# VHH binders against Homocysteine S-methyltransferase 2 (SAM4): the designs that were tried, part 28

Target 1, 325 residues: Homocysteine S-methyltransferase 2 (SAM4), of Saccharomyces cerevisiae (q08985)
Amino acid sequence: MARLPLKQFLADNPKKVLVLDGGQGTELENRGIKVANPVWSTIPFISESFWSDESSANRKIVKEMFNDFLNAGAEILMTTTYQTSYKSVSENTPIRTLSEYNNLLNRIVDFSRNCIGEDKYLIGCIGPWGAHICREFTGDYGAEPENIDFYQYFKPQLENFNKNDKLDLIGFETIPNIHELKAILSWDESILSRPFYIGLSVHEHGVLRDGTTMEEIAQVIKDLGDKINPNFSFLGINCVSFNQSPDILESLHQALPNMALLAYPNSGEVYDTEKKIWLPNSDKLNSWDTVVKQYISSGARIIGGCCRTSPKDIQEISAAVKKYT
Key: E = the ipSAE of ESMFold2; O = the ipSAE of OpenDDE; V2 = 0.75 times the mean of E and O plus 0.25 times the DockQ between their complexes.

## First folded at step 15 (VHH)

Design j6 (from i2 with Y35S T50S; framework vhh_lunsekimig_d3; at its last look DockQ between E and O 0.05; V2 from the best seeds 0.00; counts 0 for: pae E 10.2 > 2, placed apart)
Fold by ESMFold2, look of step 15:
Structure j6 (fold): chain B 325 residues (1-325), chain A 119 residues (1-119)
Amino acid sequence: as target 1 above (325 residues)
Amino acid sequence: EVQLVESGGGVVQPGGSLRLSCAASGFTFSSYHLSWYRQAAGIERELIASITSGGYTYYVDSVKGRFTISRDNSENTMYLQMNSLRAEDTGLYYCAARTYWRGDEYDYWGQGTLVTVSS
């Protein structure tokens, strides 16, 4: 039958860890879609031919990507909407009005749901405000980041996702700044009426991109206590250094031992500047098997991959999850 | 093939103005986010201003209200108008370009243009 609501499923299965998909943008580029664009991996969906022509090459590529992640063992997958804010889309594509934007989002979600079927979980993916302004790597939002109207930036996408029953979870990915985090955590059920998670963008040194410590983040959450939106379901890290990610997640676990966590790091490949190629990481202590084992020990309930992670990587993650749960 | 070339640096008195240019070639300029960085002696490069492909701008506090970043997609050129210059603005100014495909890493960097603010 229909899948259980995600929170109920995980509550009923306290040892279950869901395998998430991998790096959609990198996969689309590797498969021939040119994603060097202001809306990044949203680009194939902008063309009406994607929707109207069942034989579209881009349509086939995106379907095959979802299918390959499913075959690799993914149990929860993302819409391809990291850079699909209303501001990004309306400024950089022919899709200009709120009505057109809502139609775009509805079609992306419907397409994604059709690709993965009814028995898998679907995340509505939302990138940070910082990604729109090229600040997700520093987290530096200027002099008065507490005065930025984050809600107005996210509102069109949030209102659409809140209404969409095909989504099981909303994901705020790659959050690099404490003020953006505080804003999201301040939103009550009238703003965020669906289960959601927050993925943190963390330096390899173990701090949020803006310099905030994991202990400070934990304290913000503790100070809110019962005021936190009950739909806040997971905290975690994404698009983070592969080698440092287990220690970073453990620091969150130590600070917030009752918080359900998630993790999806970048691939562990190393760029060789002389050969100009990506090389496998030969350090056996930092394989997916090792990393996933540590994530599970730290209380992760969703594990997958971010940039440069392929279906092969997800297969390794899936195997490790089966082994350690 | 890909080039970012800064120009317009020079020596200026405190309170003066300079306009830097970053001429780009070899990529689809209009689809890239652009930034200016500066590097003072003995200090690591720091971001000072950025402009998205859609024209949204950001400035660090130390330059807010004094510097203006802009872009001309028809000329493949980014600019930095620097007013009310201070001694602390002295440094090597770099332009950089990025796309979201690579996370928060920059795809291309220029060679830099020197700005010296002194009496």
Scores: ipSAE 0.005, ipTM 0.298, lowest interface PAE 10.2, mean pLDDT 85
Fold by OpenDDE, look of step 15:
Structure j6 (fold): chain B 325 residues (1-325), chain A 119 residues (1-119)
Amino acid sequence: as target 1 above (325 residues)
Amino acid sequence: EVQLVESGGGVVQPGGSLRLSCAASGFTFSSYHLSWYRQAAGIERELIASITSGGYTYYVDSVKGRFTISRDNSENTMYLQMNSLRAEDTGLYYCAARTYWRGDEYDYWGQGTLVTVSS
């Protein structure tokens, strides 16, 4: 049976919290796909053999990844298109035309849908403008971020996703800059015609990576009033510190108590950017059980994992969600 | 400080076996892909086996069926069981740890352990 529209489903089930998948890139890497490239987890789809050969190893790996997250309890999953902007793809792959690009996106979405089935929800994943230059964790968009044409950057991918009825939600992930946030929020239904959410890239100190506070973000949204895109469905945090994520989400909840929120933090492993090493997280303060409980209390309707999270993590999240909903 | 320390090398006769160990410290062992490389005299260092953080293994053809790579995350140790050793297996064996972060690849290396296969 076909799934209900996401908005309707959540409205009909006011206590329902959807379990999101985890670190897709991490799982692909764990399974032998080199995701360290400019288009990240999109890389297996760039090869024509992925599509022409049913016995493709990468095809099997991607399918199994989805399956494992499904088995772990994921109810909403993402396309692996975080770094699949037209800019990133055209500059770093043999795909050079908009037609080819659209074909790629269509194939990815189709494949993803087939992997997860008709009863699960699918997110069209879109990374931030800064992702193509690895600035989603700094928020540093240069001296004149207000002059960046964010729409032109997003347009090819956004237009494609807007037309794809196999997608249930468009996800603007890891937004690190207030100017980008404002740009996205300024788009009316003619530009952004499908339900969407915005995941914020938030520092451990509880501010957007560019230094913007949650209160400031809330004020931006409040100031829009009735002009806000009705498709704006969720605000939340992703690819954030596991330990600080509950407090961060709560701060958003306090500032925007009527906003449906989402959270999918990192696993808790800490990457030292200076030393360029993963460090043991001896300071993991909370369990998924505790964190999920807190998210739910803060109004989260979608909970999952981001970097370094695994199907096991999603299983724990799923268990916690069931426990508290 | 990141450290990779190889051990288990030595002199062995053809057809013999050795088990190499790589003890890791200073980083989250479980988050890294691990590999064994070897370098014979006058030859460039070559990848011979790898194991991802998720347990996926790879072997070059020359060692398939003879070598087994494994990891124990609880002990922060990687192993290479080498059976049916041949003279051509002689070389300095290196342990490597690799991780990926935001499109970049980072490698750490041990100092190596010498394996000599000779009659």
Scores: ipSAE 0.101, ipTM 0.622, lowest interface PAE 1.6, mean pLDDT 93
ESMFold2 (binder alone), look of step 15: mean pLDDT 84; pTM 0.831

## First folded at step 16 (VHH; framework vhh_lunsekimig_d3)

Design k21 (from i2 with Y58N; at its last look DockQ between E and O 0.03; V2 from the best seeds 0.00; counts 0 for: pae E 12.2 > 2, placed apart)
Fold by ESMFold2, look of step 16:
Structure k21 (fold): chain B 325 residues (1-325), chain A 119 residues (1-119)
Amino acid sequence: as target 1 above (325 residues)
Amino acid sequence: EVQLVESGGGVVQPGGSLRLSCAASGFTFSSYHLYWYRQAAGIERELIATITSGGYTNYVDSVKGRFTISRDNSENTMYLQMNSLRAEDTGLYYCAARTYWRGDEYDYWGQGTLVTVSS
């Protein structure tokens, strides 16, 4: 009675586009949780009081965030695990052992599933290796990025998520670097045994943060051909400019027309350098209505929001999806 | 309240040196990537140097070999040592702190410190 497997659901409903949730980290910050730390939005889950005290303020805040996105129309939602790698957690929190780490992940997934219910889809979210940023939006992983052992970095989180039946999809989001992308694409079913997607972090000029073009990415995928893990279910973009994201997704569609796509851009807010705050974009070059229409035309099957996207933004996305599907 | 405060700017002759400082407060300094930008009159602000939370550095070609970025996490301070200064280095120098969590860019900016290189 629960939900259909995601692949079957989308095959059975060829016009359906699932509405994804929004910017969990910035929503938690707006609600009073200090998320600017090495584990980002995972921070409230680190304290045992979150789990043992049902009156925990942080527990209430996180539950309300999930409920607000659900009420806004979200149909597929993410675990709050963007920066929850074993390396990040064990180096920056009291959770040090692999056993403690696995218990943390299990609790987070269980909590998220309980918040959203059995009829919504849940993504196990995994952020990029990207601890090393040489320029503001470069994706430059240093002198020898080909020598980075990406699998070792991801392995504890991957092994946990692969066996967790409460997840419907694993998401490698915000991938800014071609070498990391190639590593993920090289992992066969023995490493990645569940459906997964790859979300690309793309500069507003239409290239991956490290400068790799969408055509080069498409060529990497084409060159792999039948060697690609059959669990690779979607390619998409996130952590991308709101205004440029339709063109970026269309370029992926043109290069890989049979690939199921997804998109969740940053909000259209602009930074006020004098007030040091984010403000609504009063110059409406694009709206969610316009952007979502273009995403659907480019073949997107999952659409949501990333940085600074609120439940109100998700309401607008949901309304546009209903209008154009 | 989050603050980034630059200091150390001034007037210097070509070939001279300056050391800029950026004192930070109100956030977890050690977790942020730190940046120096400069803005010449009538030109858009440009990134010139980066130091990651892990201490790795990067520079644009025009300053490579002449400028050195560093950070002291115990003092919540970032530095830019500028050597062999040239007239084209004249401008307003800003520090910024950013983190990248779940594709979000969190950034804080200073108000800038003026560097003038003239004979």
Scores: ipSAE 0.000, ipTM 0.219, lowest interface PAE 12.2, mean pLDDT 84
Fold by OpenDDE, look of step 16:
Structure k21 (fold): chain B 325 residues (1-325), chain A 119 residues (1-119)
Amino acid sequence: as target 1 above (325 residues)
Amino acid sequence: EVQLVESGGGVVQPGGSLRLSCAASGFTFSSYHLYWYRQAAGIERELIATITSGGYTNYVDSVKGRFTISRDNSENTMYLQMNSLRAEDTGLYYCAARTYWRGDEYDYWGQGTLVTVSS
């Protein structure tokens, strides 16, 4: 049975909260795929053997990853295309033409759809411009961020995803800069013709990585009024501190009470960028149960996990969602 | 401070067994992929066993069926059970911990423990 369009499904089920998958890159890494490369978790798909050999080890790993998230309770899942911009792919892989690039994306989406089935929702995942230059966690886009041609960067991947009916939602993940946000929000239906969401890269202090407040972000959206793209479906936070994520999401809810929100924070492990080590979250304030409850109270309609989260985390999220919806 | 400390090395006869340990501190052990390397005299260091943060293991052919890598996250310790030891297994064995962050790779190493297999 064909799934309902996501917008219709959520309208028909006003209390429904969809469970999102977890850290795909993390799971691939945990399972032996080296994701430390310029195209990150896209790397297994770059090899022709992934497609030509049904017995490919990497193919099996990716399939099992999807299955494990599904078994954990995920109802909406992502393509592993966070760092799969044309710019990143063409500069760092043997794929050098737009045609080859489109073929890659089509294959990935098709493969993902086949893994999750027709009843589950699929997100076309798009990383920020800053991901290409490794600044999605600093938000520092230089002295003239307003002059960056963000559309040119996004265009190849976006055009492909817009045309792919196997996708239910396009996800702009980990947006760290207000100029990039404004650019995305300025695009009309001719550019963004499919439902989409924006995940914000937010510092533990509750501001966008570039220092922009949630109130300022809300004002940008409010100022657009009826000019906003009708396909803009969700706003939320991802790859954010587990401990601060509830308060951050609530701040968005207070500023935009009618906006459907989403949240998929990190697991709570802390990466020290100076020491270049992972540290335990010795001060984990909340459980998934508590955090999910808070997200729901703040208007979240999609809840999942980001970096360092596992199928186990998704199980806990799923259980909490069921408990409070 | 990050530390990896190997132990359990020594002299053993061919066919014997040893169990190496690697005690870790100063970082989130469970988040790291762990490796055993060894270096024989006059030979380049080689990777012999891997256990990921997810518990997946891999071995080089020369040690398959004889060596077993494992980890105890509650104790922040990795182990290498070595059975049916051969003369060619002689070398300095190193423990390593690796993590990834957004395309970057970071490694930590122990000082090594000596394993000598001789009659």
Scores: ipSAE 0.123, ipTM 0.604, lowest interface PAE 1.7, mean pLDDT 93
ESMFold2 (binder alone), look of step 16: mean pLDDT 86; pTM 0.847

Design k22 (from i2 with Y58R; at its last look DockQ between E and O 0.01; V2 from the best seeds 0.00; counts 0 for: pae E 20.5 > 2, placed apart)
Fold by OpenDDE, look of step 16:
Structure k22 (fold): chain B 325 residues (1-325), chain A 119 residues (1-119)
Amino acid sequence: as target 1 above (325 residues)
Amino acid sequence: EVQLVESGGGVVQPGGSLRLSCAASGFTFSSYHLYWYRQAAGIERELIATITSGGYTRYVDSVKGRFTISRDNSENTMYLQMNSLRAEDTGLYYCAARTYWRGDEYDYWGQGTLVTVSS
């Protein structure tokens, strides 16, 4: 059965919360694919053998990943295209033309759709400008961030996704800088012609990575008023600390009570960037059950996991969503 | 402090068995991919077995069917069960833990344990 348009589905089901998938990169890595490369989780798709050989090991792994998230209860899933900008791909892979690039994206989207089926929703995943230069967690875009041509960076991937009717939602993930946020929000329907959401890269202190407060972000949106792109569907947080994520989301809800929100935090594992080691979160404040309940109370309509989350985490999220909706 | 400590090495006759252990501390063991390497005299160190954080295993052909890599996350320990040992298995065996963060690879290594297969 064909799925309803996402906007209609959510309107018709005002209490429905969609379960998002988890850390795709993490799962690929766990399953033996080396994602530590300039194009991150895009890497298996760069090989022609992925497409030409149905028995490809990487092809099987990706399929199984999607299947496991589906089995875990995911209802909306992402393409593995976080670091698949034209800039990143053209600079770091044999793909050098826009035509080849578009072909790659089309293949990935088609493959993803085939894996999840027609009844599930699919997000076209887009990483931030800062991801290309590994600054999505610092938000430091230099001395003149307002002069960065963000559109030129996003344009190839965005234009492709806008045309692809197999996608239900475009996701701008892990936006760490207010200037980038403003740029995205300034684009009209001619540029952003499909429903989209913005995931914010937020520090554990509850501010955008560049130091911008949630109140300031809210004010930017409020100031746009009727000029805001009608396709702007969700605002939320991703790749954020598990422990602080409920309070952060609530702060957004308080500032924007009518905005549909989304949240997919990291697992409780903590990477120490100075020591370059993973550490246990010995102070995990909440379970998924508690966190999901809080997200729902804060207006979340999409809940999932980000870095280091697994199908098991998604199962817990799914169970909690069912319990509280 | 991050530590990996190998144990279980020794002298064994051809056809014999050994079980190596790698005890880890100072980091979240379950978040790391784990590896066994070995280095024979005069030969470059080679990867022989892998177990990912997700529990997926890989072996080089020369040890397939004879060696089994496993991990116990509750004990922060990795194991290598070595059966049907051959003279060519002689070498210094190293355990390694690896993780990835935003495109970068990070490795930790043990000091190694010596395995000698001799008649």
Scores: ipSAE 0.192, ipTM 0.625, lowest interface PAE 1.6, mean pLDDT 93
Fold by ESMFold2, look of step 16:
Structure k22 (fold): chain B 325 residues (1-325), chain A 119 residues (1-119)
Amino acid sequence: as target 1 above (325 residues)
Amino acid sequence: EVQLVESGGGVVQPGGSLRLSCAASGFTFSSYHLYWYRQAAGIERELIATITSGGYTRYVDSVKGRFTISRDNSENTMYLQMNSLRAEDTGLYYCAARTYWRGDEYDYWGQGTLVTVSS
């Protein structure tokens, strides 16, 4: 049976909330893959032995990760492509040409689709421009961020994903900077021809990492009105404080009550940009039951986890979604 | 306050044509996405054609190539040109309007205009 296009499925099922997978990068790290590198969690796919050796340990680990999230209740899952821009790959791996890069992306998407089957939704995951310089948690893009050519940075990955029928949604994750947000929102259907979402990287005090308020973001969207690419399907938050995320999502809901939302928070640790690792911050005070209930009340249609969220966390999310929908 | 009024329905023979109009008032017409629905006796209303505020059109397969949706923002009017009509096209035709980012939820509805395709 063919799955319905994602937008149609959600329209046909207005109370449905899809359970998203969790923190792929940290899960791979916990399972023995060294992800602290310029391509992050994409590193196992770079070696040809991953593809040619059916006994590859890394292949087994990645397959088991997808299976564990599926068994936990995930209904929409991501490709492992957070830091897989052409710039990151071509400058830091033996994969240099656009042809080689397109082959890499095609293989990753094919592998991911094979792991999750035909009845689950698959997101083509794209991290922010700032990720290649480790600025996604500060939003500091330098003196003239309005002059950055975000389109040229994303273009090779976007052109590949736009053509790939195995993807159901493109996800711009962890967007920390208003100028990058505005750039993505300015792209018409010739640039973004598939359904997409934008996930915001929000500081625990309720502002975008660069200091922009949720109200200012909502105003940008309102000012664009019907000029926004009709493929823009969801707005949300990811890579955000677990404890603060319900209030942050509610502030978006209040400012944009008709916008379909999504949320997938972190475990609440603080990212050390110098060491490129997560450090302890404060005790986790809420349960997934409480947080998911609030997300649903705020109009979230997709709920999952980001960094350090495990299949056990997804199981708890799935149970809460079933309880409150 | 808000009004959507359909017109142009009637009785037509198979293979014939009709042009439906939807006159709108009470809201900023150019900012809204517009829709035609039809409802045959005993079944739920179905979406058959869409025209966005930006002018993009979409049709269900059963009407593609036969029906054309259009809008005239200066006259606050949407149209449905229906050609090559079939008995299966018989039903009550509604126009609807909603905001660009409200998804499939509808803000405003007309009362409907009856189309009968009878040989």
Scores: ipSAE 0.000, ipTM 0.113, lowest interface PAE 20.5, mean pLDDT 84
ESMFold2 (binder alone), look of step 16: mean pLDDT 86; pTM 0.847

Design k23 (from i2 with R98S; at its last look DockQ between E and O 0.02; V2 from the best seeds 0.00; counts 0 for: pae E 8.9 > 2, placed apart)
Fold by ESMFold2, look of step 16:
Structure k23 (fold): chain B 325 residues (1-325), chain A 119 residues (1-119)
Amino acid sequence: as target 1 above (325 residues)
Amino acid sequence: EVQLVESGGGVVQPGGSLRLSCAASGFTFSSYHLYWYRQAAGIERELIATITSGGYTYYVDSVKGRFTISRDNSENTMYLQMNSLRAEDTGLYYCAASTYWRGDEYDYWGQGTLVTVSS
């Protein structure tokens, strides 16, 4: 059976919150894939052996990751395409032509859909322009960010994803810069013809990585009003401090009370310098139960995890969503 | 406790060379992405080079071809080789470490080492 369109499903079920998967890049790294390269977590898909060799170790690892997130309760999952822009791929891999690039994207989407089945929602994930130059954590796009042709950078990936009916939602993740945000918000249905969301990369102080305030972001959206692409389905935060994320999301909710929101923060783990290990955060005020409850109160409709969030973290998110919805 | 300690700064003539070091402790060095920032007087810090945990490097245009970032995971140390130095390279040079998609609580900074390029 065909799944309902995502917007219709959520409209028909106003209390429903979808559980998103976790940190695919760090999860693949924990499972032995070396992700620190120009295409990051997309690296296993670059090798033809991934596709042709039935016994590929990397194929097994990626498939098991998807299965583990599904078993943990994920209901909407992402393609592993954060750093899979045409520029990143064509400049850093043997995949050079637009035809080869489209084949790569088609294979990744097909693989992801096959792993999750037809009953789950699939996000086509797109990282920020800054990712290709490692500036997603600063938002520093240089002296004249208003002159960057964001559309030309994103165009090959967008055109592919717009045509792919195996995707249910396009996600612009980890957007750290106001000019990039404004560019995405300016694109009409001829550019973005599928439902999409924008995830903001927010400093723990509550500002976008480039220093823009949440109030200024909200004002940009309000000023556009009815001119915003009707496919713009969610605004949210990702790649953000676990402890500060509920307050940041609430500030967006107060400024944009009718906007459907989403959130997937980094793990709440803390590093113990003495023991040299990552420890779980045992403070109940900062547990997944607490954070998810606050997200739901702020109107979040999709909740998951970003960096260092594992299937165990998604189990906790799923349990909290069931408890508070 | 995490420590990042820069060294190797000093005074050098235009066209000269200098090698900076950043010694790290208190975290799994090989898992972190590493950065060099510079700050000229009265100006915000600027990122100039990065090296990922996988060894890939990125540079801003103003230093490409002149500066080389590297890391030695066995010594828990990052380096910046600076060649063909110019007056505009003068400033405090900071090292930083973080993981992608982490908040600022995982973005560690050193205290800086001063580089002065003058006749």
Scores: ipSAE 0.011, ipTM 0.399, lowest interface PAE 8.9, mean pLDDT 86
Fold by OpenDDE, look of step 16:
Structure k23 (fold): chain B 325 residues (1-325), chain A 119 residues (1-119)
Amino acid sequence: as target 1 above (325 residues)
Amino acid sequence: EVQLVESGGGVVQPGGSLRLSCAASGFTFSSYHLYWYRQAAGIERELIATITSGGYTYYVDSVKGRFTISRDNSENTMYLQMNSLRAEDTGLYYCAASTYWRGDEYDYWGQGTLVTVSS
């Protein structure tokens, strides 16, 4: 039996919280795939051998990754397409035409769907404009961010995902800039015809990476009123500090009490850019159990992990979700 | 300060065994991929074994079935069990650790330990 549409499923189950997968890029890296490239976790899919050879090592790794997240309790999973914009792909891979690009996306989505099965939900993952220029964590889009044509950047991937019935949700992840957020929220149903969510890239201080407050973001949404795209389904935070994530999400909940939220923070490991080393989260304030409970109290309907999270983290998240729902 | 210190090298007869250790400090050991390299005299350094942060292992063909790479994250130590050693295994063995962040690779190296296989 086909899964219920996500909106209907959540409406029919008002207390249900979906468990999201974890750091796919992290898991691929942990398993030996070099994700440190211009197209990041898209890299295994660029090779024709991935598709033509059933015994491909990378193919096996990706399949096992999905399986491990599924086994951990993930109920909604992402395509590995965070850095798979046409711009990034065409500039950094042999794929040079829209036709080839669409074929790539179709293959990835098909493969992902096959890995997770028909009963699980699938997110078409889209990274921010800033990801292309490595500014998703600074939010610095230059002196004239309002003049950036964000739609042109998103259009190829978005058009493909809009047409793909194997996707249940489109995810705009790690949005770090208010101008980009406004652009996405300005798109009507003709542009965004599928349910979608927006994940915010938020600093430890509780503001968007560009300095915008959650209250300001809330006001932008409130000002849209009935003009807001009816497909706008979730707002939340991703790739955010584990320790600060509960308070940040609560601030969104207070400002937008009727908005369904989502949260998938980082594990807490910190990369020291000066020392060029990973440091442990020596100051982890909370367990997943505590954090998940807080997310649920703040209106989260989707909870998962982001950078440096593993299937083990997802297991803990899953257990906590079951405990508190 | 980041440190990788190899030990366990020495002289062994063909067919013998050695166990190399690499003790790490100054970084989150569990988050790094770990490698054994070796360099024979007059030959370029070569990667011979890998163990990822996730515990997945990879070997070059010349050492498959004879060498085993492992890690103990609780002790911040990597090991290389070398069995059925051959003369061609002679060389300086290096421990390395690497991680990726935002498109960049960061590597650390040990000083090396000498392995000599001779009759």
Scores: ipSAE 0.052, ipTM 0.488, lowest interface PAE 3.1, mean pLDDT 92
ESMFold2 (binder alone), look of step 16: mean pLDDT 82; pTM 0.811

